# Ledger of designs, part 10: VH-VL binders against Coenzyme F420 hydrogenase subunit delta (frhD)

Target 1, 183 residues: Coenzyme F420 hydrogenase subunit delta (frhD), of Methanocaldococcus jannaschii (q60339)
Amino acid sequence: MNETMKAEIESQDDELFDLTPSYLKKEIMVLACGNILFADDGFSVHVIEKLNKILTDKEKQKIALVDAGAGAPQQVLTLIDENSKTKKIIVVDVIDWGIKPGEIKIIEKDELPNPKYHRLDSHDWPLAPLLREVAEKYNIEVKVVGCQAKYISEPDVYIGLSEEVEKAVDKAVEIILRELRGD
Below, E stands for the ipSAE of ESMFold2; O stands for the ipSAE of OpenDDE; V2 stands for 0.75 times the mean of E and O plus 0.25 times the DockQ between their complexes.

## First folded at step 5 (VH-VL; framework fv_ifabotuzumab)

Design c1 (from b11 with heavy chain S105E, light chain S53R; at its last look DockQ between E and O 0.22; V2 from the best seeds 0.00; counts 0 for: pae E 3.9 > 2, placed apart)
Fold by OpenDDE, look of step 5:
Structure c1 (fold): chain C 183 residues (1-183), chain A 121 residues (1-121), chain B 107 residues (1-107)
Amino acid sequence: as target 1 above (183 residues)
Amino acid sequence: QVQLVQSGAEVKKPGASVKVSCKASGYTFTGYYMNWVRQAPGQGLEWMGDINPRSGGTNYDEKFQGRVTMTRDTSISTAYMELSRLRSDDTAVYYCARGYYRFWEGYMDVWGQGTTVTVSS
Amino acid sequence: DIQMTQSPSFLSASVGDRVTITCRASQGISSYLAWYQQKPEKAPKRLIYAASRLQSGVPSRFSGSGSGTEFTLTISSLQPEDFATYYCQQYNSYPYTFGQGTKLEIK
């Protein structure tokens, strides 16, 4: 095989169609988890919408805003591989950590649950184990910005946040902006 | 009012199987995990496993792997725990207990009244 | 598996006493710890979750503290109805595990 042919094959291999999703080509991913159809479960959607309005185009070159409400956040995280440029993931979600409704808590990877083993269900893959996995496997910084829910209406459809959680949206946006801008 | 009501006491022979039911009311059944915990006479609490009623996904303690089966019927908001190949040391009160699942909050805030299972020859 | 060790296993106290029960985890569990009270022939009742959060309806004389590997349940002034067995439980990792229990008896 002529050295020239090897070089051409190697050069053609460089045009490997980059199948990496656009949101994984950015350094930072803000991942909104939740559904606006279920009351306070929509918290993250409101946060990401406000962030989208506030962030500059320049900032958005390195920051991906992903609404996983339309798709399972697990599907996004499972697409992370060695070709991903993501170095930091900020998860936004409602939580039940026994704090006051509307209260925001930030936790890091080491504060996430760490099951020794778990049975994976294709319909309901646990988020926390997956976050830990991607963090450790790909050396990604993971933070969770969690807001204590007052009411989640699932499976009943209710569009709207509780007063406490609605007020928390701006606080979360501020916290995330500081995190994104290095303040 | 949130309630978990379990099936009645069972007496079984060694080698038999037992199936305990847990009927949930007062909340969205599929919104919470269901845990199963047992307590042998005069002993402490032992977690057996849990089930996501929405997906049917389960997590079992390895101690019970191959012997325990957790299921649910969402139409009647009922969880089931079946334990097979019963032994005398399976004699215990079995509890179902509600837990939150979003971030694997494994705390149990509501408990059934318990089901006594006696295994004797 | 994460082992939870409670101390003491047995405690005698009087009404009005301050009581402290300790739970130690074999590894770090952050704040993923709950405390339960169990009376004879009754199901356990959750008192504390997330290490320090008081369950709704539980008297304020109960409190929880700690993080990582060491946790405490405190009853500031023991009442007659508080004589029971107490359990800690970690829910950081599967399998979930309980402490061996602390039986609190009247002196």
Scores: ipSAE 0.107, ipTM 0.705, lowest interface PAE 3.4, mean pLDDT 89
Fold by ESMFold2, look of step 5:
Structure c1 (fold): chain C 183 residues (1-183), chain A 121 residues (1-121), chain B 107 residues (1-107)
Amino acid sequence: as target 1 above (183 residues)
Amino acid sequence: QVQLVQSGAEVKKPGASVKVSCKASGYTFTGYYMNWVRQAPGQGLEWMGDINPRSGGTNYDEKFQGRVTMTRDTSISTAYMELSRLRSDDTAVYYCARGYYRFWEGYMDVWGQGTTVTVSS
Amino acid sequence: DIQMTQSPSFLSASVGDRVTITCRASQGISSYLAWYQQKPEKAPKRLIYAASRLQSGVPSRFSGSGSGTEFTLTISSLQPEDFATYYCQQYNSYPYTFGQGTKLEIK
């Protein structure tokens, strides 16, 4: 099922009693960054769609699959506070790491830009330093599952992944399942 | 084809303000931070700040805090940098430069052609 | 602020020479470093990002290395078009900062 329909169901339950987003009430967030309209930029959406079909209903009680394509990923992260249940964030995205298309690179929290050297008071930061700041402040585990894109069609609409990146979807799903199920 | 096209050269008096425009094309304007960098004659590059064109949120180097305002108009894919209370040492070429692809890239990959601002009596 | 110090500030070399320019950060920046080339009266052009990754279209004679606080840009065999000013830039943390530049001149 698609993430929009799942999110609406969960949001309806929460709307009557508080306004905390449902993804903050689960211990694990899988955050998909990207736009399915722009060829390989849709990689992460395909990953969470497969995870949605594979995860058990019991696992989904603890794991939020979040498609940030409908909103800014920064906004998802800035809503995290001391009352949030989030213990782990797995970010899924395409990257430019200078490796061959379809290769997966795992990026750990300590490889992200260190927010303690930021000298500005603003919290409208790029996603990577924001992710590290939020994770360090609330003691959240972080893993980035990045796929080297071959082709991003922006601004032209093109639905579909390159062959290399499409094959990487299954690889990313396997890596994420091991992470979700205790490696 | 990603392109940044800046407004033309400006001559200003001390105490005035200048507003430089940077029109983006060939990509989704709101998907990338826009940086402003200046270069005084014979000197190096100096980062001034950036703007998230989706939110309008800004980050300024403290050297310019209180004198610089960065804005954008998403309907015409254009970023703006305004510098007030100009003085002669603000004479420089001002560049816009595209920064971040959503998550990871913090370098500046596409630069505008530059706008020369001359501050003289 | 993270200060970036380039060495040397000026360098004379001949076509065909191997050239190395160094950049030191005042604090650890992991691999969040880019190198730019700037010719007179032109905008800077990115050569390298993530310390060692070549921008598309940049000749393979350019290479970058380093992590943490010390980084190098190497040009293996200078060509006439390589005489320019080179800047390093950290993007680990705000404010982003550039080195003072290295002007590479014909000997």
Scores: ipSAE 0.313, ipTM 0.725, lowest interface PAE 3.9, mean pLDDT 85
ESMFold2 (binder alone), look of step 5: mean pLDDT 93; pTM 0.953

Design c2 (from b11 with heavy chain Y101I, light chain S53R; at its last look DockQ between E and O 0.39; V2 from the best seeds 0.00; counts 0 for: pae E 4.8 > 2)
Fold by OpenDDE, look of step 5:
Structure c2 (fold): chain C 183 residues (1-183), chain A 121 residues (1-121), chain B 107 residues (1-107)
Amino acid sequence: as target 1 above (183 residues)
Amino acid sequence: QVQLVQSGAEVKKPGASVKVSCKASGYTFTGYYMNWVRQAPGQGLEWMGDINPRSGGTNYDEKFQGRVTMTRDTSISTAYMELSRLRSDDTAVYYCARGYIRFWSGYMDVWGQGTTVTVSS
Amino acid sequence: DIQMTQSPSFLSASVGDRVTITCRASQGISSYLAWYQQKPEKAPKRLIYAASRLQSGVPSRFSGSGSGTEFTLTISSLQPEDFATYYCQQYNSYPYTFGQGTKLEIK
């Protein structure tokens, strides 16, 4: 087997063993947290849907839009490792900070709570500690774009946003676009 | 109406164990953490730990690690706090308190009425 | 652990007075601070959360301010029912910790 063939096999092997998810091969990840089944909890889903329509193909080469509503955002974050290309994570979620419904708050990494949890299961791992951990361990910039919910219907299914939160979707989109585009 | 109702007063001897219950009503039990806070006579509030009723996961203050066990029965929306190897300085009113479960916040917005535990020889 | 230090431990005031209680954290806790009121033989009642958010049903004479390590609870005009013990509490990090309390007594 000649050196060229060895190099090709090695390159193929490297590609074959690259198990990094596609969304972690991009520099920026917008992570939507929430469930459309539970009223305002679906806020983030609407945000990323609009972003998906607005962002250009060129921008999407470096920006991954991830809907973690069907799964757990923890599952996405736990896949981040030294092979990930992600340098920035923008989390989109509803929050309860005692502010007015529909009000947007940007939360920086250092403003996240820092509880020491016993690591039982990735499924039960709180998002805030995990965000802090991946930020610090892998030098990833983390920001949370949070919208104050008016109504979360969990565990009852209710599809639809409150008027206040629905109006906030466009505001969040604008904020995130500025963040993504460096405006 | 959101309500937490705790079990009645307890009198125990040193070395014994006590188990306090907290029954929740008026909300989804598994949607909120349950905290336990105690208060010795004439003293301040002391957080002991919390439990996620959905997963059963617990967080204890290290001061109580090895002596405290927090559990729940989701079928009856009831949280339990058991403290073992009791000593006189465990005499206190013990409170359960509801806490928020969201990705990044926890509150204590609703409290039980308290359970007096007296440890005496 | 994060230590919470309240001041003063005791305060005497009259009805109508403006009262301020301070709470200092040993390290930054952002805005993850709550204030509680406790009357004798009663469970604590949350007044303020997120450092400055008034709990629903709490009179507007109560207010909270601060971030990071310094926080204040203010009662703009003290009412007879406000004489009680007040506690601050951080919920930034486990274990959650309380201040030692401030007993507000009638002068």
Scores: ipSAE 0.102, ipTM 0.706, lowest interface PAE 3.8, mean pLDDT 89
Fold by ESMFold2, look of step 5:
Structure c2 (fold): chain C 183 residues (1-183), chain A 121 residues (1-121), chain B 107 residues (1-107)
Amino acid sequence: as target 1 above (183 residues)
Amino acid sequence: QVQLVQSGAEVKKPGASVKVSCKASGYTFTGYYMNWVRQAPGQGLEWMGDINPRSGGTNYDEKFQGRVTMTRDTSISTAYMELSRLRSDDTAVYYCARGYIRFWSGYMDVWGQGTTVTVSS
Amino acid sequence: DIQMTQSPSFLSASVGDRVTITCRASQGISSYLAWYQQKPEKAPKRLIYAASRLQSGVPSRFSGSGSGTEFTLTISSLQPEDFATYYCQQYNSYPYTFGQGTKLEIK
């Protein structure tokens, strides 16, 4: 067995056992949070659907569009480790920041809550302090594009955004595209 | 109608354990953290910890680490808090309270009616 | 742990008065501050979140302000049903912590 054949076998073995989710192999993650079934809680889904149509195939080589839903964003973040390719996370979500419904607030890492617990399982943190902890641990750039919700219908199922939040979808897309394209 | 209904009052001896239940209705159980907060007679509110009902993962105040266990059963939308090695200063009303699991949650919007736990010898 | 200190601890006022309760955090908590009202033998009820956002169904006489380490709850025209204990709570970081409470009595 010569060195060339051995090298090819070792390379094939690494690829065979690489179970890393594809979104962690890209440098930029757009993380959409929220549940389309609950009125304005579906804001991020509408944003990511528009981004999916607008981004080129070349841009998607470096940008992962992740629809994590309301209960899965923590799971997405906890899978990040030292081997992940992620350098930037843009979170898209509804927020409760005390501003007018449909208004967009851009939140930087330093404005996120600072977790002060001893060791905790990252799966169990609220999203914002978990996001800050992961970003600081792995030196990941963070930007939150948050839309002030008007109405979240949970527990009732209602598909559709309020007028104010629907108008904010295009604004959020523009802001995110600017961030993704370096404007 | 969002509602949290807790189990009834308990009287326990020092050294025993108590397990309080909190039945949720009227909302998506897995979309909210369940917090546990206690209040000793005549005193203020003390946060004990929370549980993510989707994952079952927990965060405890260090004062209770090692004595408290928070669990849930998503099939019946019920959260549980068990406190072991009870002592007299654990006498309190214990509340469950939900908090939105998504971004900037940590305040509690719906509270259970409270469960009085009395620890006496 | 972030210590939350309320003042005054006890307050007595007349119907119609403007009442202000303050809450100080031992370190910066941005706007991650909620106010709760608790009547005797009842669970707390959230009045305000994000320092200044009024919970739906709460009377407009209640308002909140502040950021960083200093926060206020204001009742613009005190009513008899406002007899209660008021708590601030930070949710900037674990563990979540409450102030010691302000007991408000109507004269």
Scores: ipSAE 0.149, ipTM 0.664, lowest interface PAE 4.8, mean pLDDT 85
ESMFold2 (binder alone), look of step 5: mean pLDDT 93; pTM 0.950

Design c3 (from b11 with heavy chain G31S S105G, light chain S53R; at its last look DockQ between E and O 0.40; V2 from the best seeds 0.00; counts 0 for: pae E 4.5 > 2)
Fold by ESMFold2, look of step 5:
Structure c3 (fold): chain C 183 residues (1-183), chain A 121 residues (1-121), chain B 107 residues (1-107)
Amino acid sequence: as target 1 above (183 residues)
Amino acid sequence: QVQLVQSGAEVKKPGASVKVSCKASGYTFTSYYMNWVRQAPGQGLEWMGDINPRSGGTNYDEKFQGRVTMTRDTSISTAYMELSRLRSDDTAVYYCARGYYRFWGGYMDVWGQGTTVTVSS
Amino acid sequence: DIQMTQSPSFLSASVGDRVTITCRASQGISSYLAWYQQKPEKAPKRLIYAASRLQSGVPSRFSGSGSGTEFTLTISSLQPEDFATYYCQQYNSYPYTFGQGTKLEIK
């Protein structure tokens, strides 16, 4: 093999042995929770899709857009450690706060449940106290952008947002862009 | 319709074990924690622990540590609670109860019908 | 562990009365408090979460308030079907804990 091909192989081998998820190499994480198959539960996926179109390639060098789905957000968070570059986490999800459908609630770190401390490598903790625990331990800024759902079709498949929640997507994108761009 | 259906009543001798099942239907089993709560005759509610059905990880009240095992089988949407080295004061109704919707849970919104476990003589 | 203490343990009231039940936490739990109703030989039913949020389908005569260490459940106009035992439950910290219960008898 020639010199150029050997250099590419060595670069690929180094990347292959670096098992750190790429989202942990960026300072800002936008974490989408939910399932697009279940009506309003797809809210966060629509938000992250719009952000993907709006963010520049330069912004994406420090902003990770992570679609964790309904079941993986805990796994995403448990991989954070002292060597991760994460400085801010914006969680996007539907919520059940008893407010009007489509209304957005911003939830700050101190509004999250305060867990009893255990090892941070536990993936068995509930998501909200885990988020607070991780943020406190590693000095990570947290905001939750929650939208009150009108209808979640689980277990029936229904693709599409209610009118109220669909309108909330643009509001959430605006709020998140302001957070990402320092407004 | 969201539903939790538990196994039938059990009568056990001291020192035995009991394994209660809780079959879930009408929702995505792995999106919600499953709690186990017991209630001795004429007494209040006592939280025993929970399980994350996706990972199988558990959190137990210290009172039951070493005697309780919570498991699940995601292929049949069923949670299990096993209590070993039974004593007469383990006589109670045992409930499974669906917990968190992913992020904001901690309260229990759907409960099974309860399983009476009687430990005597 | 966070101890949850309910007052009173037993209450007798008439249809139409306003009833309040108090729940005190031994440590601050923010608003991570739920209320349950349990009728004889039935599983509990959630009424309130996040201290003050009514679950869908719960009658509006039920309300909750409080934060930190002191919480109340109020029934604004007691109905015959409200005969039950009521429990508070904190979900701020493991282990989750319940109050000892308040048995409400309707005269």
Scores: ipSAE 0.206, ipTM 0.690, lowest interface PAE 4.5, mean pLDDT 85
Fold by OpenDDE, look of step 5:
Structure c3 (fold): chain C 183 residues (1-183), chain A 121 residues (1-121), chain B 107 residues (1-107)
Amino acid sequence: as target 1 above (183 residues)
Amino acid sequence: QVQLVQSGAEVKKPGASVKVSCKASGYTFTSYYMNWVRQAPGQGLEWMGDINPRSGGTNYDEKFQGRVTMTRDTSISTAYMELSRLRSDDTAVYYCARGYYRFWGGYMDVWGQGTTVTVSS
Amino acid sequence: DIQMTQSPSFLSASVGDRVTITCRASQGISSYLAWYQQKPEKAPKRLIYAASRLQSGVPSRFSGSGSGTEFTLTISSLQPEDFATYYCQQYNSYPYTFGQGTKLEIK
């Protein structure tokens, strides 16, 4: 078997067994966490919707916008493997870090918690250790863009952001756009 | 206002089990991790573990692995900590303490009043 | 595990004094450090979080500083109600760990 045939077989095998989700075939993933049904928990949804309107088709060729909801961010992250093309992950989420409502906090990978041990099932891991894991294991740049919540209505359904968090949406979009465009 | 109210004092024999409850109010119970911390008489604070009330997932200090079980009942916003095979050195005040939301649970901004557990023969 | 070492373990001071308590981590914990105050037969009360952020309702005479492995709690002018035991705590890594405590007594 000649080298050309080997290359063709390898390429065919790669195509045949490529089970990588489409959003992991792009270089950058913006991962929105939260639920629009629960007041400020919907912050990330509003951010990602605005980004979707602003980003050009050309930019979207390398940028995946993923709405993971409240419970699926871990599932998205656990699908990352050596076949993923993702080199950068920007997590967008409402936070409760005791800062002023509507205040934006940016956390780099090295500033994330670094647990010594955690549960065996990564789906049950807190988001921070999982982010560190994928960052270190696959050499992915990780950044968290968080907005301090004023009110999360869960389990009561309330669609709408507090005034402070609503105003912070544009700020977050601006920050993320600078990050995406290298400004 | 945010409050954590714990169950009353317990007196146990060595080898027995104790289950302490912690009822949360004034906030969304499932949106914050719950930590358990104990303090032996005249000693410092010792973290035991935490639980995600949403999923029920737990993280225990290895020191207590196999003896501690943390659970929750979301319908009544109550967390539970059960410690089995009790020894005299388990005599302590046990605290529940609220942690963080989605990323990790180490913030501990609100504490219960504590539950005294005495283990004696 | 990350060891937290406080110094001093005991401190005697007078009302009006400036008091400083140090906490050292065995490895880098960024700013994931909290300070607690505990009075006899009471639950701990958080004073500082994120190394330097003052908890709501805590007097401004309390302040925290530091990052990485060295941290400091400062009381600018000690008041009678400040005599208590203080603990630092890291929440960077599981298992979370506390310093051994600093008992602040009246001179």
Scores: ipSAE 0.432, ipTM 0.812, lowest interface PAE 1.6, mean pLDDT 91
ESMFold2 (binder alone), look of step 5: mean pLDDT 92; pTM 0.950

## First folded at step 6 (VH-VL; framework fv_ifabotuzumab)

Design d1 (from b11 with heavy chain W104F; at its last look DockQ between E and O 0.47; V2 from the best seeds 0.00; counts 0 for: pae E 3.6 > 2)
Fold by OpenDDE, look of step 6:
Structure d1 (fold): chain C 183 residues (1-183), chain A 121 residues (1-121), chain B 107 residues (1-107)
Amino acid sequence: as target 1 above (183 residues)
Amino acid sequence: QVQLVQSGAEVKKPGASVKVSCKASGYTFTGYYMNWVRQAPGQGLEWMGDINPRSGGTNYDEKFQGRVTMTRDTSISTAYMELSRLRSDDTAVYYCARGYYRFFSGYMDVWGQGTTVTVSS
Amino acid sequence: DIQMTQSPSFLSASVGDRVTITCRASQGISSYLAWYQQKPEKAPKRLIYAASSLQSGVPSRFSGSGSGTEFTLTISSLQPEDFATYYCQQYNSYPYTFGQGTKLEIK
């Protein structure tokens, strides 16, 4: 068996046993965090829904939109490994930074908290330190598009955004689109 | 409203263990990290560690590694902090405090009333 | 570990005074700094988070500033109820660490 054939077999075998989630096979991941059940905590869901409508099919071949609100964002990030194709992660979330409701803030990786403790189970880490760790470990560009919440209804269920945050959805979409398209 | 209610005062002998409870109410217990902070008499605040109530994952200050165990019971929204091999310098008020929710929120916005632990022979 | 150093450790002031407390971090902590107020036999109360964000319900006479390694808590006009001990705390990195505290006493 020649080297070429061996390489082809190995490549086929790798494809056959590739258990990498589809969203990690794309170069860019937009990760929405939050819960639509709690008012402005649903901000990210609205953002990715709108992005999903705007992005072309061609763009979607390289861009994964992931709603982590249905699961745990940490679980998504912990699945990233050397085989992941993800090179950029844009996290969308509401923030509480004492700025005006609806105001968008971009947070770069270096502005995220630093993970200083070594833990085997990184899924237990807060999301921000985990993002930083993943970014550094796998050389992934990470930034957070955060919107200051006006009202999070927890523990009461309320579906709907405050006026300020609702208006911020378009701004966030615009920001993210520019980021995705390299503008 | 968000509240943290801690267990009552404890008096222990050196070498014993103490387990302090912190019952949370008014919010989703599993959505926020729970911190434990102690304060010796007349001294400052000392962070001991935190726990993710959802996963049970913990982060301890190395100072307490091997002696502290943080746990939780999600069914009753209660966090526990157990400190073993007690010594006199463990005498302090122990606080639970709600911490991290998700991105870029302030830490320890709600505190328990504190539990006085006295270690004396 | 990140060491937080407050200054001064003790401060005497009068009602109406402008008071400033400084907190220095041994390394950069971005804006992940909180300020707490503690009165005798009471649990700490968060005043400021994200270095400069005022906790809901906290009087506007309290303000925080700074980033990186230097931070300040300012009380623009000291009120009688403000005499207490104040702590800064970094939450940039584990383990979280507090300053040693600043006891603000009435002159």
Scores: ipSAE 0.579, ipTM 0.846, lowest interface PAE 1.3, mean pLDDT 92
Fold by ESMFold2, look of step 6:
Structure d1 (fold): chain C 183 residues (1-183), chain A 121 residues (1-121), chain B 107 residues (1-107)
Amino acid sequence: as target 1 above (183 residues)
Amino acid sequence: QVQLVQSGAEVKKPGASVKVSCKASGYTFTGYYMNWVRQAPGQGLEWMGDINPRSGGTNYDEKFQGRVTMTRDTSISTAYMELSRLRSDDTAVYYCARGYYRFFSGYMDVWGQGTTVTVSS
Amino acid sequence: DIQMTQSPSFLSASVGDRVTITCRASQGISSYLAWYQQKPEKAPKRLIYAASSLQSGVPSRFSGSGSGTEFTLTISSLQPEDFATYYCQQYNSYPYTFGQGTKLEIK
């Protein structure tokens, strides 16, 4: 079947086809947050692009590289359930930690806030409390590889990282590779 | 460079409504939650709720459910808080304060100058 | 709701003194605790976040410590500009809540 017919068949009778997103069938997720169109907000996209070139096909059998920068990282997380294969989530994002632009901070599960109550619309949860909620509920290991942004251009389109954040891309890739490879 | 500028003082009668504005500048408005905090005369700080300016989604303290409405206009980087059915004990200074919504070091790093709302009969 | 209780509510001290203010949470909040300084007729100013991290531009005489339910703000050598009201605030869970405040006055 052609690509269009395949997609239509998968949507036509959900009871007969496995519609589980492929990223939930892998044990490790690298979740990229942010938008390449808005200067330093594109940090995570550059990181995941380099990881895509570096990871072997064998490694990609266990590691999902997920670009959620189109505004749906909450959607990615809310689809996780007890049947998902996910055991570890590495989030890549820019942060605001009051450190120098381009500096990297590793944020652990216990550094994430834990909101008291569930929102009426789950797609509007603050991302960090949602990540902690999901990770604790399903016993998932989490790390956030955060880079202090210098400049985010939203709503104006500007493609390109600040010099400081650009230099941080390779550092973040090295940190993530060590985490993925058990170093 | 980062600044939150609020609308001016208001005097209201019990039963009326007030709408306070908070104009943001010097940062990406949609990248940060906007919080509203009030302080009655001689009293401490009381969190009222927040808004995600990207989605317009809100979260209110139960004390204000049904009386508070938080909105925003992203085209002018402005957040609004409206409190209805005012009572004399709503007399306070009302602050806006930003907080990061993805991964953050803490809430309310930048505050507006405050808006005094006086409710008297 | 997570209640935040500060002690003392009022503190009198001299320039040069070491001052400590404590903050207790009614439930565990990990390290999701900020400290604010507020002077009369002014908006609060964040001093410390994540329990122990200094905000940029805050003098190193300010320090924070603690995790879970017990937290401390310390001013190692009090300066004239430090006389203010101090608030802790948890941001672990909605609704976000503040301590009642600690007013620090000249002895």
Scores: ipSAE 0.236, ipTM 0.684, lowest interface PAE 3.6, mean pLDDT 84
ESMFold2 (binder alone), look of step 6: mean pLDDT 94; pTM 0.958

